# VH-VL binders against o04291r164to392, part 21

Target 1, 229 residues: o04291r164to392
Amino acid sequence: DANNPAGLLSIAEEALAEFLSKATGTAVDWVQMIGMKPGPDSIGIVAISRNCSGIAARACGLVSLEPMKVAEILKDRPSWLRDCRSVDTLSVIPAGNGGTIELIYTQMYAPTTLAAARDFWTLRYSTCLEDGSYVVCERSLTSATGGPTGPPSSNFVRAEMKPSGFLIRPCDGGGSILHIVDHVDLDAWSVPEVMRPLYESSKILAQKMTVAALRHVRQIAQETSGEVQ

## First folded at step 17 (VH-VL)

Design x2
Fold by ESMFold2 at other seeds, last read:
Structure x2 (fold): chain C 229 residues (1-229), chain A 120 residues (1-120), chain B 113 residues (1-113)
Amino acid sequence: as target 1 above (229 residues)
Amino acid sequence: QVQLVQSGAEVKKPGASVKVSCKGSGYTFTDYYMYWVRQAPGQGLEWIGYINPYSGGTTYNQKFKDRATMTVDKSISTAYMELSRLRSDDTAVYYCARSGSSKAHYMDVWGQGTLVTVSS
Amino acid sequence: DIVMTQSPDSLAVSLGERATINCKSSQSVLYSSNNKNYLTWYQQKPGQPPKLLIYWASTRESGVPDRFSGSGSGTDFTLTISSLQAEDVAVYHCQQYYNFPLTFGQGTKLEIK
């Protein structure tokens, strides 16, 4: 069953395949964000979803850090995601080839007093691919997926994370190519009509989460090299 | 103050079923996991499963998956565990316990226990 | 499954003396990413249900006397009662919550010498 290591690994591998199809393929109808120009140097390529279930954002950029270090930084969501209240790992399951499966409970701050804060119950799978790439992918566990049931959400709206994560490819000259996919359903139906655009905007998702993650890693890389930016 | 009060002792024959109840009071029943654990006479503790009382979602120890059924009635803050196809080695005290935190699987408040005796 | 093994099975200690109970897991229950040990200690007095003493290996539950302390990491854990009191006669259980199934040690019976 899905509660044993083989069942959890099956969910994890399916999440990985779905994430990769979004990160490096066309599983989502991506629209590049035109006119988006971060500071003096471009951070990379950013795209948002069009006509998909939920909202999604994708980014691809160069970072001057090794893959393992990038993964370590980004797995610590509270350190860079301002709306993240807490991330708690309830269970840890070793997987093959040195990979790890985590069962994670995440609580978010509400952006407004008019809507309940969201929480997530997810499986996060971290592993190294044969080509030396490091991957961290994550998806919600629901009755449809199987797996252990998550904590009560009586004080939160349980949101859904669709297969999302980080693909970190080593570069020959050092550093990494970082691919990020964020794909969520924040249950916009559960908020007042005037607030729904905040919960349905892939552009807001990109700005608050996807771009924030890439910018955070790049800033740490600059600090490691002794540069100001 | 937080309390879990269980139903009384049961005597059953092999092949029968038993349903143990656990009523929570002094806290918000739907905010915490509910666990079921048993202890055979003179033996250690054995986890049966847990239920999310808010959603009704369950997770079972594989050993019990085919015979145990956990449910809740939110309107009366009561959890239930039913064990079917009883055999003599199911004789034990059955405990309910709630989670100490929504962020970890340890148990901070336990019911008084329900002795289930299975004998011919 | 992570097997939890306690030692000794039974222990007799004089009032006011130190009692030490060990728990060993068949796999590490320390998660390096958060540096937490997924281990809990329970006290079970005769005829009573278990009572939570220690969680995260060393964090004392509210209302538990200061004489109870937990230590250890990874696979090896210790429950220490610094000065044994008469009311401490009980069976003590460790439990891991690192992964499923949740598993308990077989228990250590603590008696007054």
Scores: ipSAE 0.861, ipTM 0.937, lowest interface PAE 0.8, mean pLDDT 91
Fold by ESMFold2 at other seeds, last read:
Structure x2 (fold): chain C 229 residues (1-229), chain A 120 residues (1-120), chain B 113 residues (1-113)
Amino acid sequence: as target 1 above (229 residues)
Amino acid sequence: QVQLVQSGAEVKKPGASVKVSCKGSGYTFTDYYMYWVRQAPGQGLEWIGYINPYSGGTTYNQKFKDRATMTVDKSISTAYMELSRLRSDDTAVYYCARSGSSKAHYMDVWGQGTLVTVSS
Amino acid sequence: DIVMTQSPDSLAVSLGERATINCKSSQSVLYSSNNKNYLTWYQQKPGQPPKLLIYWASTRESGVPDRFSGSGSGTDFTLTISSLQAEDVAVYHCQQYYNFPLTFGQGTKLEIK
């Protein structure tokens, strides 16, 4: 039964497996985004989906912060995601050995007055892997997945987050390697044709969300110098 | 101004079913969760479940999952809760309640309650 | 399930005096990531439905008199009525909304001494 802790854990573990297959594998047909350069001031490697359901972006980069600090920063979406109006955790479920499941309602600002703002009802799962990596993965809860029903979306278009998140691997000597995957379906068909690129472009998703997250955590690392042990 | 008005008291025999209604007024019915909670005489409150009136999606307390059914009729701003296979220990006042926020599971407006008495 | 236990079960307090009602959860309802306590207090006068008093452990609902305050964190919570009025005779319930099932304390009956 998806309305109890064991059912929620099953959804969470499936989301984790799907996220990892995107972050470290070829579950999405990734194409490197032109405009990222290697170098001391580069943000990292960024890729976008070519053909997939919805739109997706991936980034990988070095950050000079410990994995738990990176996770803490990135979980606070309003602090770095410009279009994020609010993130609210409605329920918290402990998940085995130190992992945590959250049921989250997220509201976004609309990028245009021609379309309604999007919202999300998601499960977010945070856990530590055997190799010391920390993972935060997230996916929408729908009637198809099961789980508790989300808030009314009378004033929003309910968008779908496909398994997405962060994989944060510790480095010898301090710091972390951060992998980010964003995979969403923003319901582009609900907007006028002239506005659809804002809702179905994986490049725009990468610029507004995936790169923004990596840039934000790297900026904090630079500003605090030495929080990496 | 916001008001939830419930159907009248019911007397039932064990094994029967009861369906309680809850009509909302003074607000946009489909913008808020609706909860069902019961209170046996002289006892505390017990959560039965909630429904999203916009989508019709439901979440039940496991204790009631096999016997309770929550529905809505959006056209008349009315929620329903049906409890089947009644037992004498189902005698209680049944409340509907609206969510105080789309961001948390607490209840700000309650109906007046519907007494359901189950006796042989 | 998170079990909510209130104390005392019944309390008599003189008009104008302080009343204190405690609620304890079987596990923490504080989420450290957002620093919020998922705890609500309701007032239920005789023959009436519950009425919301306090949410997030310490935030008073609009229209609730200043004499009502909520405090505590984690597993231990307190509802305080600083100067008891005659209209405060009621049963008071706490409720957690940290996770499912949503659960209530058994209630505390408050009367005038």
Scores: ipSAE 0.866, ipTM 0.939, lowest interface PAE 0.8, mean pLDDT 91
Fold by ESMFold2, fold request of step 18:
Structure x2 (fold): chain C 229 residues (1-229), chain A 120 residues (1-120), chain B 113 residues (1-113)
Amino acid sequence: as target 1 above (229 residues)
Amino acid sequence: QVQLVQSGAEVKKPGASVKVSCKGSGYTFTDYYMYWVRQAPGQGLEWIGYINPYSGGTTYNQKFKDRATMTVDKSISTAYMELSRLRSDDTAVYYCARSGSSKAHYMDVWGQGTLVTVSS
Amino acid sequence: DIVMTQSPDSLAVSLGERATINCKSSQSVLYSSNNKNYLTWYQQKPGQPPKLLIYWASTRESGVPDRFSGSGSGTDFTLTISSLQAEDVAVYHCQQYYNFPLTFGQGTKLEIK
């Protein structure tokens, strides 16, 4: 039974492994996004999915903040994700390895009045890897995964988050390398056909979530690092 | 005027099963978790589990997982909890309770309770 | 499991006087990331179901008189009734909802001295 800490940890570790295979590997067929190029003036490298289940986006960039600070900022999803209406942690489970498991209910604003807003019921796992990197990964809990049942969704369409999150590697000399993966299934078939592209476009996902997150932490880093020094 | 009304008291023999009902009114039944909690005579409160009445999904306290079954009938705004293989230490008042919000596991409205007595 | 321990088991207080009930959890129910204490207080009058008084450790439920207040953080919590009324005779329970299983304190019986 996945209601106890050991069962939830198993789900969390599987989510972590799957997230890492997307963040640093080829578990998703990544195509570099046009107009988002690496370089001195670029925020980083951005890619979108091709031929995968759901839609996915990935970004990698440098941030002049320590890994824990980056994680703190990004875990506060309403502060940077414009469409995020609320994030509520219903349960907190220590992982026993210094990590933390959260059971989270997230409500989103709808981009259109023609379709119901989405919500998510997820497990979020935060831990430090052996190499000193910090990870925050997240995935939906469903009847297929097991785990505690989420709140009623009568006024929302329950969307699925596939293993997603942040991998934050410290840099020698300060700062961090931030890897972001967003992988979701927004149940595009539950919206009118005319609106369906908004819910199945990995490019829109990248622009609204993945790039937005990277941009936000980089802006905070610039404001925090001062101006003169 | 949110109200939870439970079925009447039951007397059962060891080894039998009991099914307690809980009818909600004055609110949208499918918008809130429904919890089941029991209280043995002179004792504290013990959580049995909860059900999402929209999806029918359940979560049980491990202590009760193998004997308790929670269900819902949305058409009549009624939740049920069945406890099988009863024993004398299952004698208790059984409560249903509604979540105070969809964002936390505390209970704001409770049913009147159903006394289940398991005879020896 | 998070064990919730209340003290005292029973308490007698004169009308109009202050009553204080304590609840201690076996581990912290404060989550640092959101700075919330996952702690609720219920009132249970004789022969009645529990009634919600306070959630998030210190937030009063609508319709609860202001003589009831909750305080504390982490592992140590207090329910205070500033001026005891006759209708406050009850058993008071704390409950944590930090993680599963959901657990309650054993209860504190409050009587008029």
Scores: ipSAE 0.859, ipTM 0.937, lowest interface PAE 0.8, mean pLDDT 91
Fold by ESMFold2 at other seeds, fold request of step 18:
Structure x2 (fold): chain C 229 residues (1-229), chain A 120 residues (1-120), chain B 113 residues (1-113)
Amino acid sequence: as target 1 above (229 residues)
Amino acid sequence: QVQLVQSGAEVKKPGASVKVSCKGSGYTFTDYYMYWVRQAPGQGLEWIGYINPYSGGTTYNQKFKDRATMTVDKSISTAYMELSRLRSDDTAVYYCARSGSSKAHYMDVWGQGTLVTVSS
Amino acid sequence: DIVMTQSPDSLAVSLGERATINCKSSQSVLYSSNNKNYLTWYQQKPGQPPKLLIYWASTRESGVPDRFSGSGSGTDFTLTISSLQAEDVAVYHCQQYYNFPLTFGQGTKLEIK
């Protein structure tokens, strides 16, 4: 059953496959975002979804840190996601292949006082691929997926994370190529009409989450890689 | 003053079912997980499962998944656990307990226990 | 399943002396990413339900006397009562909440010598 390690691994591996098809392929109809790049210090390539369920954003950039260090930074969601109130790991399940499965409860601040804050109940799967890449992928657990039931959400709107995450490829000579995919359904229909763009815009998702993550890890890399001491 | 008050002792025959109730008071019932744990005479504690009383979602120990059913009635702040196809080795005190935090699976308030005796 | 094994099964300690109860897990219950040990101690007095003492291996629950402390990490954990009182006669249980199923140690009966 999906409440045991074998069932959770199946969910995790399906999430990984879906994430990879978004990160390196055309599973989402991606449109490159022109005005998102910083002028003189470009962080990489950013794209947003055109037509998909929910909203999605993708970024790809270079980071002067080893893959495992990048993963550790990005798994600490409150450190880079300004609207993240808390992240709590309730359960840790070894995957049997050297990877790790976490069951995670995340609470968000609301961007407006006129709508309830969102929370997430997710499975997060971290593993090293055969080519030396490190992957952290994540997706919501629901009654449809199976798995352990999450915490009460009486004061939150339970949002859905579709397969999302980080693919971190090692570079020859050091550093990493970081691919990020964020794909969510924030339940926009539960907010007043005037606020819905905050919950339905792939561009806002990219600005608040996807680009923020890439910018954060790149800034840490610059601070730790300084030559003058 | 947070309290969990359980239904009274039950005597059942093998093959029957038992349904234990647990009424919560002094807190918001739907904000915390509810767990069921049993203790056979002279034995340790054994986790049966937990329920999210807001959604009704359940998670069972695989040992009990085919025989245990947990439910809630939010309108009266009451959780239920039903165990079917009873055997003599199901004789135990059955406890309800609520989570100490919505962010971890430890239990801070326990009911007084319900003795279920299964005998011919 | 993570098996929790307590030792000793029973011990007797003189009033005012130190009591030490051990709990060993078959797998680590320390998660390196958050540096937390998913381990709880309960006290169960005769005829009563368990009562929470310590969670996250070393955090004392509100209202629990200072003489109770938890220590250890990974697979080896200790509950210490620094100066045993008469009211401390109970069975003590450890529980892990790292992974499902949630599991308890078999219990350690503490008596006054």
Scores: ipSAE 0.852, ipTM 0.932, lowest interface PAE 0.8, mean pLDDT 91

Design x2
Fold by ESMFold2, look of step 17:
Structure x2 (fold): chain C 229 residues (1-229), chain A 120 residues (1-120), chain B 113 residues (1-113)
Amino acid sequence: as target 1 above (229 residues)
Amino acid sequence: QVQLVQSGAEVKKPGASVKVSCKGSGYTFTDYYMYWVRQAPGQGLEWIGYINPYSGGTTYNQKFKDRATMTVDKSISTAYMELSRLRSDDTAVYYCARSGSSKAHYMDVWGQGTLVTVSS
Amino acid sequence: DIVMTQSPDSLAVSLGERATINCKSSQSVLYSSNNKNYLTWYQQKPGQPPKLLIYWASTRESGVPDRFSGSGSGTDFTLTISSLQAEDVAVYHCQQYYNFPLTFGQGTKLEIK
């Protein structure tokens, strides 16, 4: 049964493998966003999906913070994701390998009164890789995946998070290389036609979520480095 | 006023099944988890499982997974728990309880309990 | 499974005096990422269902008298009744909701001395 720790670990490891294939490979047909401004304040490399299920965005950049601090900041989604109303961990399961599995309920604000707000019921897996990198990956739990049933969604539209997350590599001399993948299906067909572009644009996803996360951790790094107070 | 009202006491023989009902009133039935918990005579409380009455999805304590079945009927705001292949050590008071929050697994309102007696 | 152990099994306290009940978990129910203790206290009077008193270890449920308080963190938790009243005679249970299965302590019977 997928409700036991071994079944949850299997779901977590599959999510990790899929996330890594997207973060460092070509599992998604990535198109780089050329419109980013060059200069000293360049955030990094950003790409969006073409011809994939749902919508996806990816970013890679340097952050002057240690990997665990980056993970701590990004796990607190309400602190950086404007549309995030709440993040609540209902259950915590040790993975038996030093990693941690969380069962998480997330509520989002709706950008308009014309469509119901989205919520998510997800498994989030945090672990250290053999090369010293730290990963935090996350995916929705559904009847198809198995696992504990999530809370009632009578006031929300339950959206799907496909394997997504953060890969954080330590750099020699300090700091980290941060890879981010966001891959979601927001159920665009449940909104009025005029609103659908807000729910099916990978560029909007990149701007609101993927780029926002990278900018947030870089801003905190600047504020704590003594170079930029 | 939020209330959970359960079906009456039952006497069963070993090997039979029992189905306990729990009717919610004074709140939106489909907005809250529903839990089932039992208490054998002279013993503590034991969690059986919970159901999301909006989706019908269930999660069971592994101890009961092969003989407990939880369902809901939304049209009458009623949850059910059926326990099959009864044994004498299944004699207990069976409670339904609703969640205090969609964000945590604690229970704020409990039904009055249903005594199930299994005797040979 | 997280085993919840209460002490004492029974306790007699004079009216108006302080009562303390302990609950110990076999592993920590504090999650460091959100700094929350996944612990609840219930009161159960004879012939009645349990009643919620305290959740998140120290937060009183609405309508619960302020003489009831919860404290502790990690593995060790305490329910305190600052001035015992006659209606407080009951069995008290702790419950963890950190992970599955959800588990309860064996209960502590509180009586008037």
Scores: ipSAE 0.857, ipTM 0.936, lowest interface PAE 0.7, mean pLDDT 91
Fold by ESMFold2, fold request of step 18:
Structure x2 (fold): chain C 229 residues (1-229), chain A 120 residues (1-120), chain B 113 residues (1-113)
Amino acid sequence: as target 1 above (229 residues)
Amino acid sequence: QVQLVQSGAEVKKPGASVKVSCKGSGYTFTDYYMYWVRQAPGQGLEWIGYINPYSGGTTYNQKFKDRATMTVDKSISTAYMELSRLRSDDTAVYYCARSGSSKAHYMDVWGQGTLVTVSS
Amino acid sequence: DIVMTQSPDSLAVSLGERATINCKSSQSVLYSSNNKNYLTWYQQKPGQPPKLLIYWASTRESGVPDRFSGSGSGTDFTLTISSLQAEDVAVYHCQQYYNFPLTFGQGTKLEIK
C-alpha cells in the first residue's frame, strides 16, 4: 500500500517526473522576471508562473560547487529560508537505487499575527539520475496522494507543496548548473483579504524562497573558493 | 494533568468485533497524534496504527489494515479503535497513547489499557 | 520491518548497583542527514502502561531521574541505570521510529537481586 516502501517509491517517482517537467520543460507557463538578465554579477535566470494552480517560481544559475555539496546545503532549509521555522524528518525510507525518501514536517513563521502560519507535510526524494545529475524533489502528501498521515495542523494552516525541488547538473570543468522550482498553494483564501497578496504572489515567492536559495548557495561557493561571485 | 482514560475490559467470541474508546483530558486533543498499541499476555508491544485527530487521517500497520478501524469524536475528545473478525490470538491489553511531539513517532502519555479477551 | 532485539530477556541487579540493558536494530536507525537516532526507551512497571524514559536515544524525558541514561548509535543501543532503586523494577522496552511499521523490542525484565 502507499506507506509500504514500494508505494512510497511510486509517489516519489511521479513527483520526480512532474518536477522535471517544470524544471526543464513547459509544465508551467513561465514568465521571466523583469530586470533579471544573465551576466557575470547576476544570480541567474528567474521566472514566475502565470495562469497556474497555486504560485510558482523557477531559477537557473551557475554555482562553483559539486552537485552533492549543493544538495547538502539546500536540504537544510532553515539555514537559508528566512521564514522557515523548522524542518523535521519523521521517517526515512531507502530507495533501492541508492536514493532516499524522507517524510518531512515543515513549519513556517507567519509574516503577520493576523493569519496562522503555514506548515507542510511532504515526501522528499533524493536520487542520482543516469546522466550524473543529482535531484532533490518534494511534494505534499495528501489524502489524494496516499501515504502516511501527517501531524495535526490545529495551530497552522496546512499548505500544499506541488512537485518542487532542485536539479543539479555537473558542469564540464567543474561546478554545477542549479535549477530550482518552487510551486506551492498557500491557501490564500483562508487569509484576511488585506493580507492575501502576500500568499498569492509568485514574485514574492521567488524573492523569499527561490532567489534566496540560489543566492545562498552562490555565497557559500564564493566563501569556500575565496573568489568573488 | 494530561490523562488518557480507556473503556473497560471486554470478553468477545471469535468472529466478533470490539470497539475500545480512549478519552483525552488536560490537553488540546486535536494537537497530538493518537496511537494504538497492543500487548498480548507475556508478550511485547505491537503497534496497530495512529490517527491524526484534527483531520481524521489514519495510518495502519499492514498487519491490521484489513481488520482495524480508528476514528475520533473530537467534540468529546475521544478516540476509538475497532478490531473486527476477532481470533483467540487477538487477546491482549489494548493501549491508546498520544505523541510526545508533532515531529517524531514516540509516545509520551499512555492510557491505562483495555483487556480484550477472545474465547468461546 | 526493522526488528528490535533486546538483551538480556531478564536481569537481576542489587540495589545501588548499575544495570545495563541492550537493544539492537536489524537496520540502522541513525539518519546521517540530521545525525539523530530514532530510538526511544519505555519503562513498564508491573500492572501499569509503558512510561516514556528516553527519546532520540539519549534525551531524558522531563521528570525522569538522572540515574537513567541512554547511549549508542546506529544499530546498538544501551539503557543504563547508574544506581538501581527499588522503584525501578519494571520491564524496559526500546522502540524505533525510523520507518514504518513502528516496532518495539521484546522487553527486558529488571528485578532486584
Scores: ipSAE 0.859, ipTM 0.936, lowest interface PAE 0.8, mean pLDDT 91
Fold by ESMFold2, last read:
Structure x2 (fold): chain C 229 residues (1-229), chain A 120 residues (1-120), chain B 113 residues (1-113)
Amino acid sequence: as target 1 above (229 residues)
Amino acid sequence: QVQLVQSGAEVKKPGASVKVSCKGSGYTFTDYYMYWVRQAPGQGLEWIGYINPYSGGTTYNQKFKDRATMTVDKSISTAYMELSRLRSDDTAVYYCARSGSSKAHYMDVWGQGTLVTVSS
Amino acid sequence: DIVMTQSPDSLAVSLGERATINCKSSQSVLYSSNNKNYLTWYQQKPGQPPKLLIYWASTRESGVPDRFSGSGSGTDFTLTISSLQAEDVAVYHCQQYYNFPLTFGQGTKLEIK
């Protein structure tokens, strides 16, 4: 049964594999966003999904912080994701070699009074890879995946997070290369038509979540170095 | 006032099944987890599992997963726990309990308990 | 499984005196990322169900008298009753909710000396 530690680790390892195939490969049909400004001050490379289940965005950029510090900052979603109300860890399971599995309940603010706020019940897996890269991946737990059942969602619309997360590669000489994948199904059909772009647009997802995360960690890196740019 | 009221005591023979009910009142039944916990005479507490009354999703202690079945009937705000293939060492008081928070697995309101006696 | 071990198994304390009950977990129930101890104390009076007393190791539930307090971190936790009252005669249980299965201590019986 997926409720035991071996079953949870299996879900975590599958989520990691799926996340990596999206972050560094073509598991999603990625289209680079037009209008991103290249150059020394650019945020990085951003892409959005075409013709996939749900909506997805990814970003890749350089950050002048070591991998574990980047992971620490980004795991604290309320600190950088404007619409995140809360992140609560209900269970913690060691996964070996410093890896950790968390069972997490996340509540979001609604961006509009016309639709119910979304919440998420997820497994989040954090681990260090052999090459010194640090990975944080996350996916929803559902009856289909198995695992412990999440909290009642009678006051929220339970959204789905498909395998998503952060791959943080150390750079030779310091700093990190950060890969971000956000892949979600926000149940857009449950909202009035006028509001649906907030819930079904990969471009809006990229702007509100994926780019926001990369921008946030880069800003902290510059403040840590004493530079203001 | 939040209350959990359980069904009455049961006497069963080894090999039989028992189904205990737990009716919630004074709160929104589907907003909180429901837990089942038992206590053998003179012994400590043992967690059996929990159910999300909104979705019907369940999580069992592995010790009980092949014998325990938890369900809910939302229309009457009632949770059920059925334990099959009873043995003498299943003699215990069986409690239902509600979660104190949707963000943690502790229990703030308990039912009065249902004594299940298993004897030849 | 996280094993919860209480000490002592039983305790007799005079009215108005301080009672101290200990609970030790076989693994840490402190999660460093959120700095929370996943530990709860329950009171169970004779013939009654358990009653929630303290959660997150030190947060008193609404309606619980101020004489009850919880302390400790990691693997070692303490329930303290600062001035014992007659109605405090009960078995006290700790419970961890750090991971599954949810587990309870064996209980500590508190009596009036």
Scores: ipSAE 0.861, ipTM 0.936, lowest interface PAE 0.7, mean pLDDT 91
Fold by ESMFold2 at other seeds, last read:
Structure x2 (fold): chain C 229 residues (1-229), chain A 120 residues (1-120), chain B 113 residues (1-113)
Amino acid sequence: as target 1 above (229 residues)
Amino acid sequence: QVQLVQSGAEVKKPGASVKVSCKGSGYTFTDYYMYWVRQAPGQGLEWIGYINPYSGGTTYNQKFKDRATMTVDKSISTAYMELSRLRSDDTAVYYCARSGSSKAHYMDVWGQGTLVTVSS
Amino acid sequence: DIVMTQSPDSLAVSLGERATINCKSSQSVLYSSNNKNYLTWYQQKPGQPPKLLIYWASTRESGVPDRFSGSGSGTDFTLTISSLQAEDVAVYHCQQYYNFPLTFGQGTKLEIK
């Protein structure tokens, strides 16, 4: 019954709870990324996972943009994620309190000719929290999670996104505190052994996706304000 | 050149089952969703469900979930829809249709239809 | 479920004249994040299966004559045939694909006056 609005909302709310436990808690064993510089010029705090299923990265930083603008920018993944070929919303389901559920098909470029490109079939849930924060969270739809069947993937390896996303908290003086969690299983066993580190490294995930997202919104904020940062 | 060819008309009694086939040609069968839609005489169109022929994964309209079964045999590029516990109000033309190139849930090629008549 | 309602149920138009068919959805099928309307139009000639005419509310399918156009946004959509030809006698259906279940309008029968 998971393809009706009530079933999809249940999946979305569970994804939200799991994402928040990662973003603001210790659901993942987070380790600060070695060599990341703290200070006034730093992009923010970046951590990577150890001892979890798949690979994960988290970032937290300040952005001089209001939450809805940050969400708008980050939902358009092809504009900032270099390896993202396309993001297509195939279905949209209204949720309570102004929330929205999207069923999304994402294709990635392959980083090497030795491995097939990955694709994702996901549910993305956007909503406002009681404390005024805006959240965009996302997880794969699989037989284990339920939901509608995804598109054919004959030219791709179907990867898994575990609950991931953006938590965007407004600041009293303007701007936002942005929390990012990326948590994926890229099916590293489907690539030759020599290439597996590219698909199993939380540090590479952080650099290519998590840090890239935070850097992108901060750069746009600087351009909007005329700041050099 | 893309074609969907369905099995012939069927006459059934209430309580029976019917299995309609749909053979695709002129395209890579496993690269497109396959939909099933019915139309009662003089009435509108009603979506039954769709199947991903690559994986065999299915999604049903909840109205039909416990009576409809969609399957594929990708070796012969053929989709099937079986409707069980037939009632007189299941009398309709049953269509197969495939997704468009965008993979969004609109249907760019339709089969000729299979009339299923359920009568006592 | 998103209910799709067409008007009129039946329409008679003289050859060469403009035909207009409306479709209203019970809720918006415009997604603001991608600015797309999840709405299709099909043509169904007597004794034939439906044929795709328009998708994304206004994009003509390949091979569809320019006299067919789609317009509208949100909840209100229009199919226009700018100069009716005899071959355009059909039932026209709108369909939303914004969410499940996929739903169709009841159809509008277009005839020659």
Scores: ipSAE 0.737, ipTM 0.882, lowest interface PAE 1.3, mean pLDDT 90

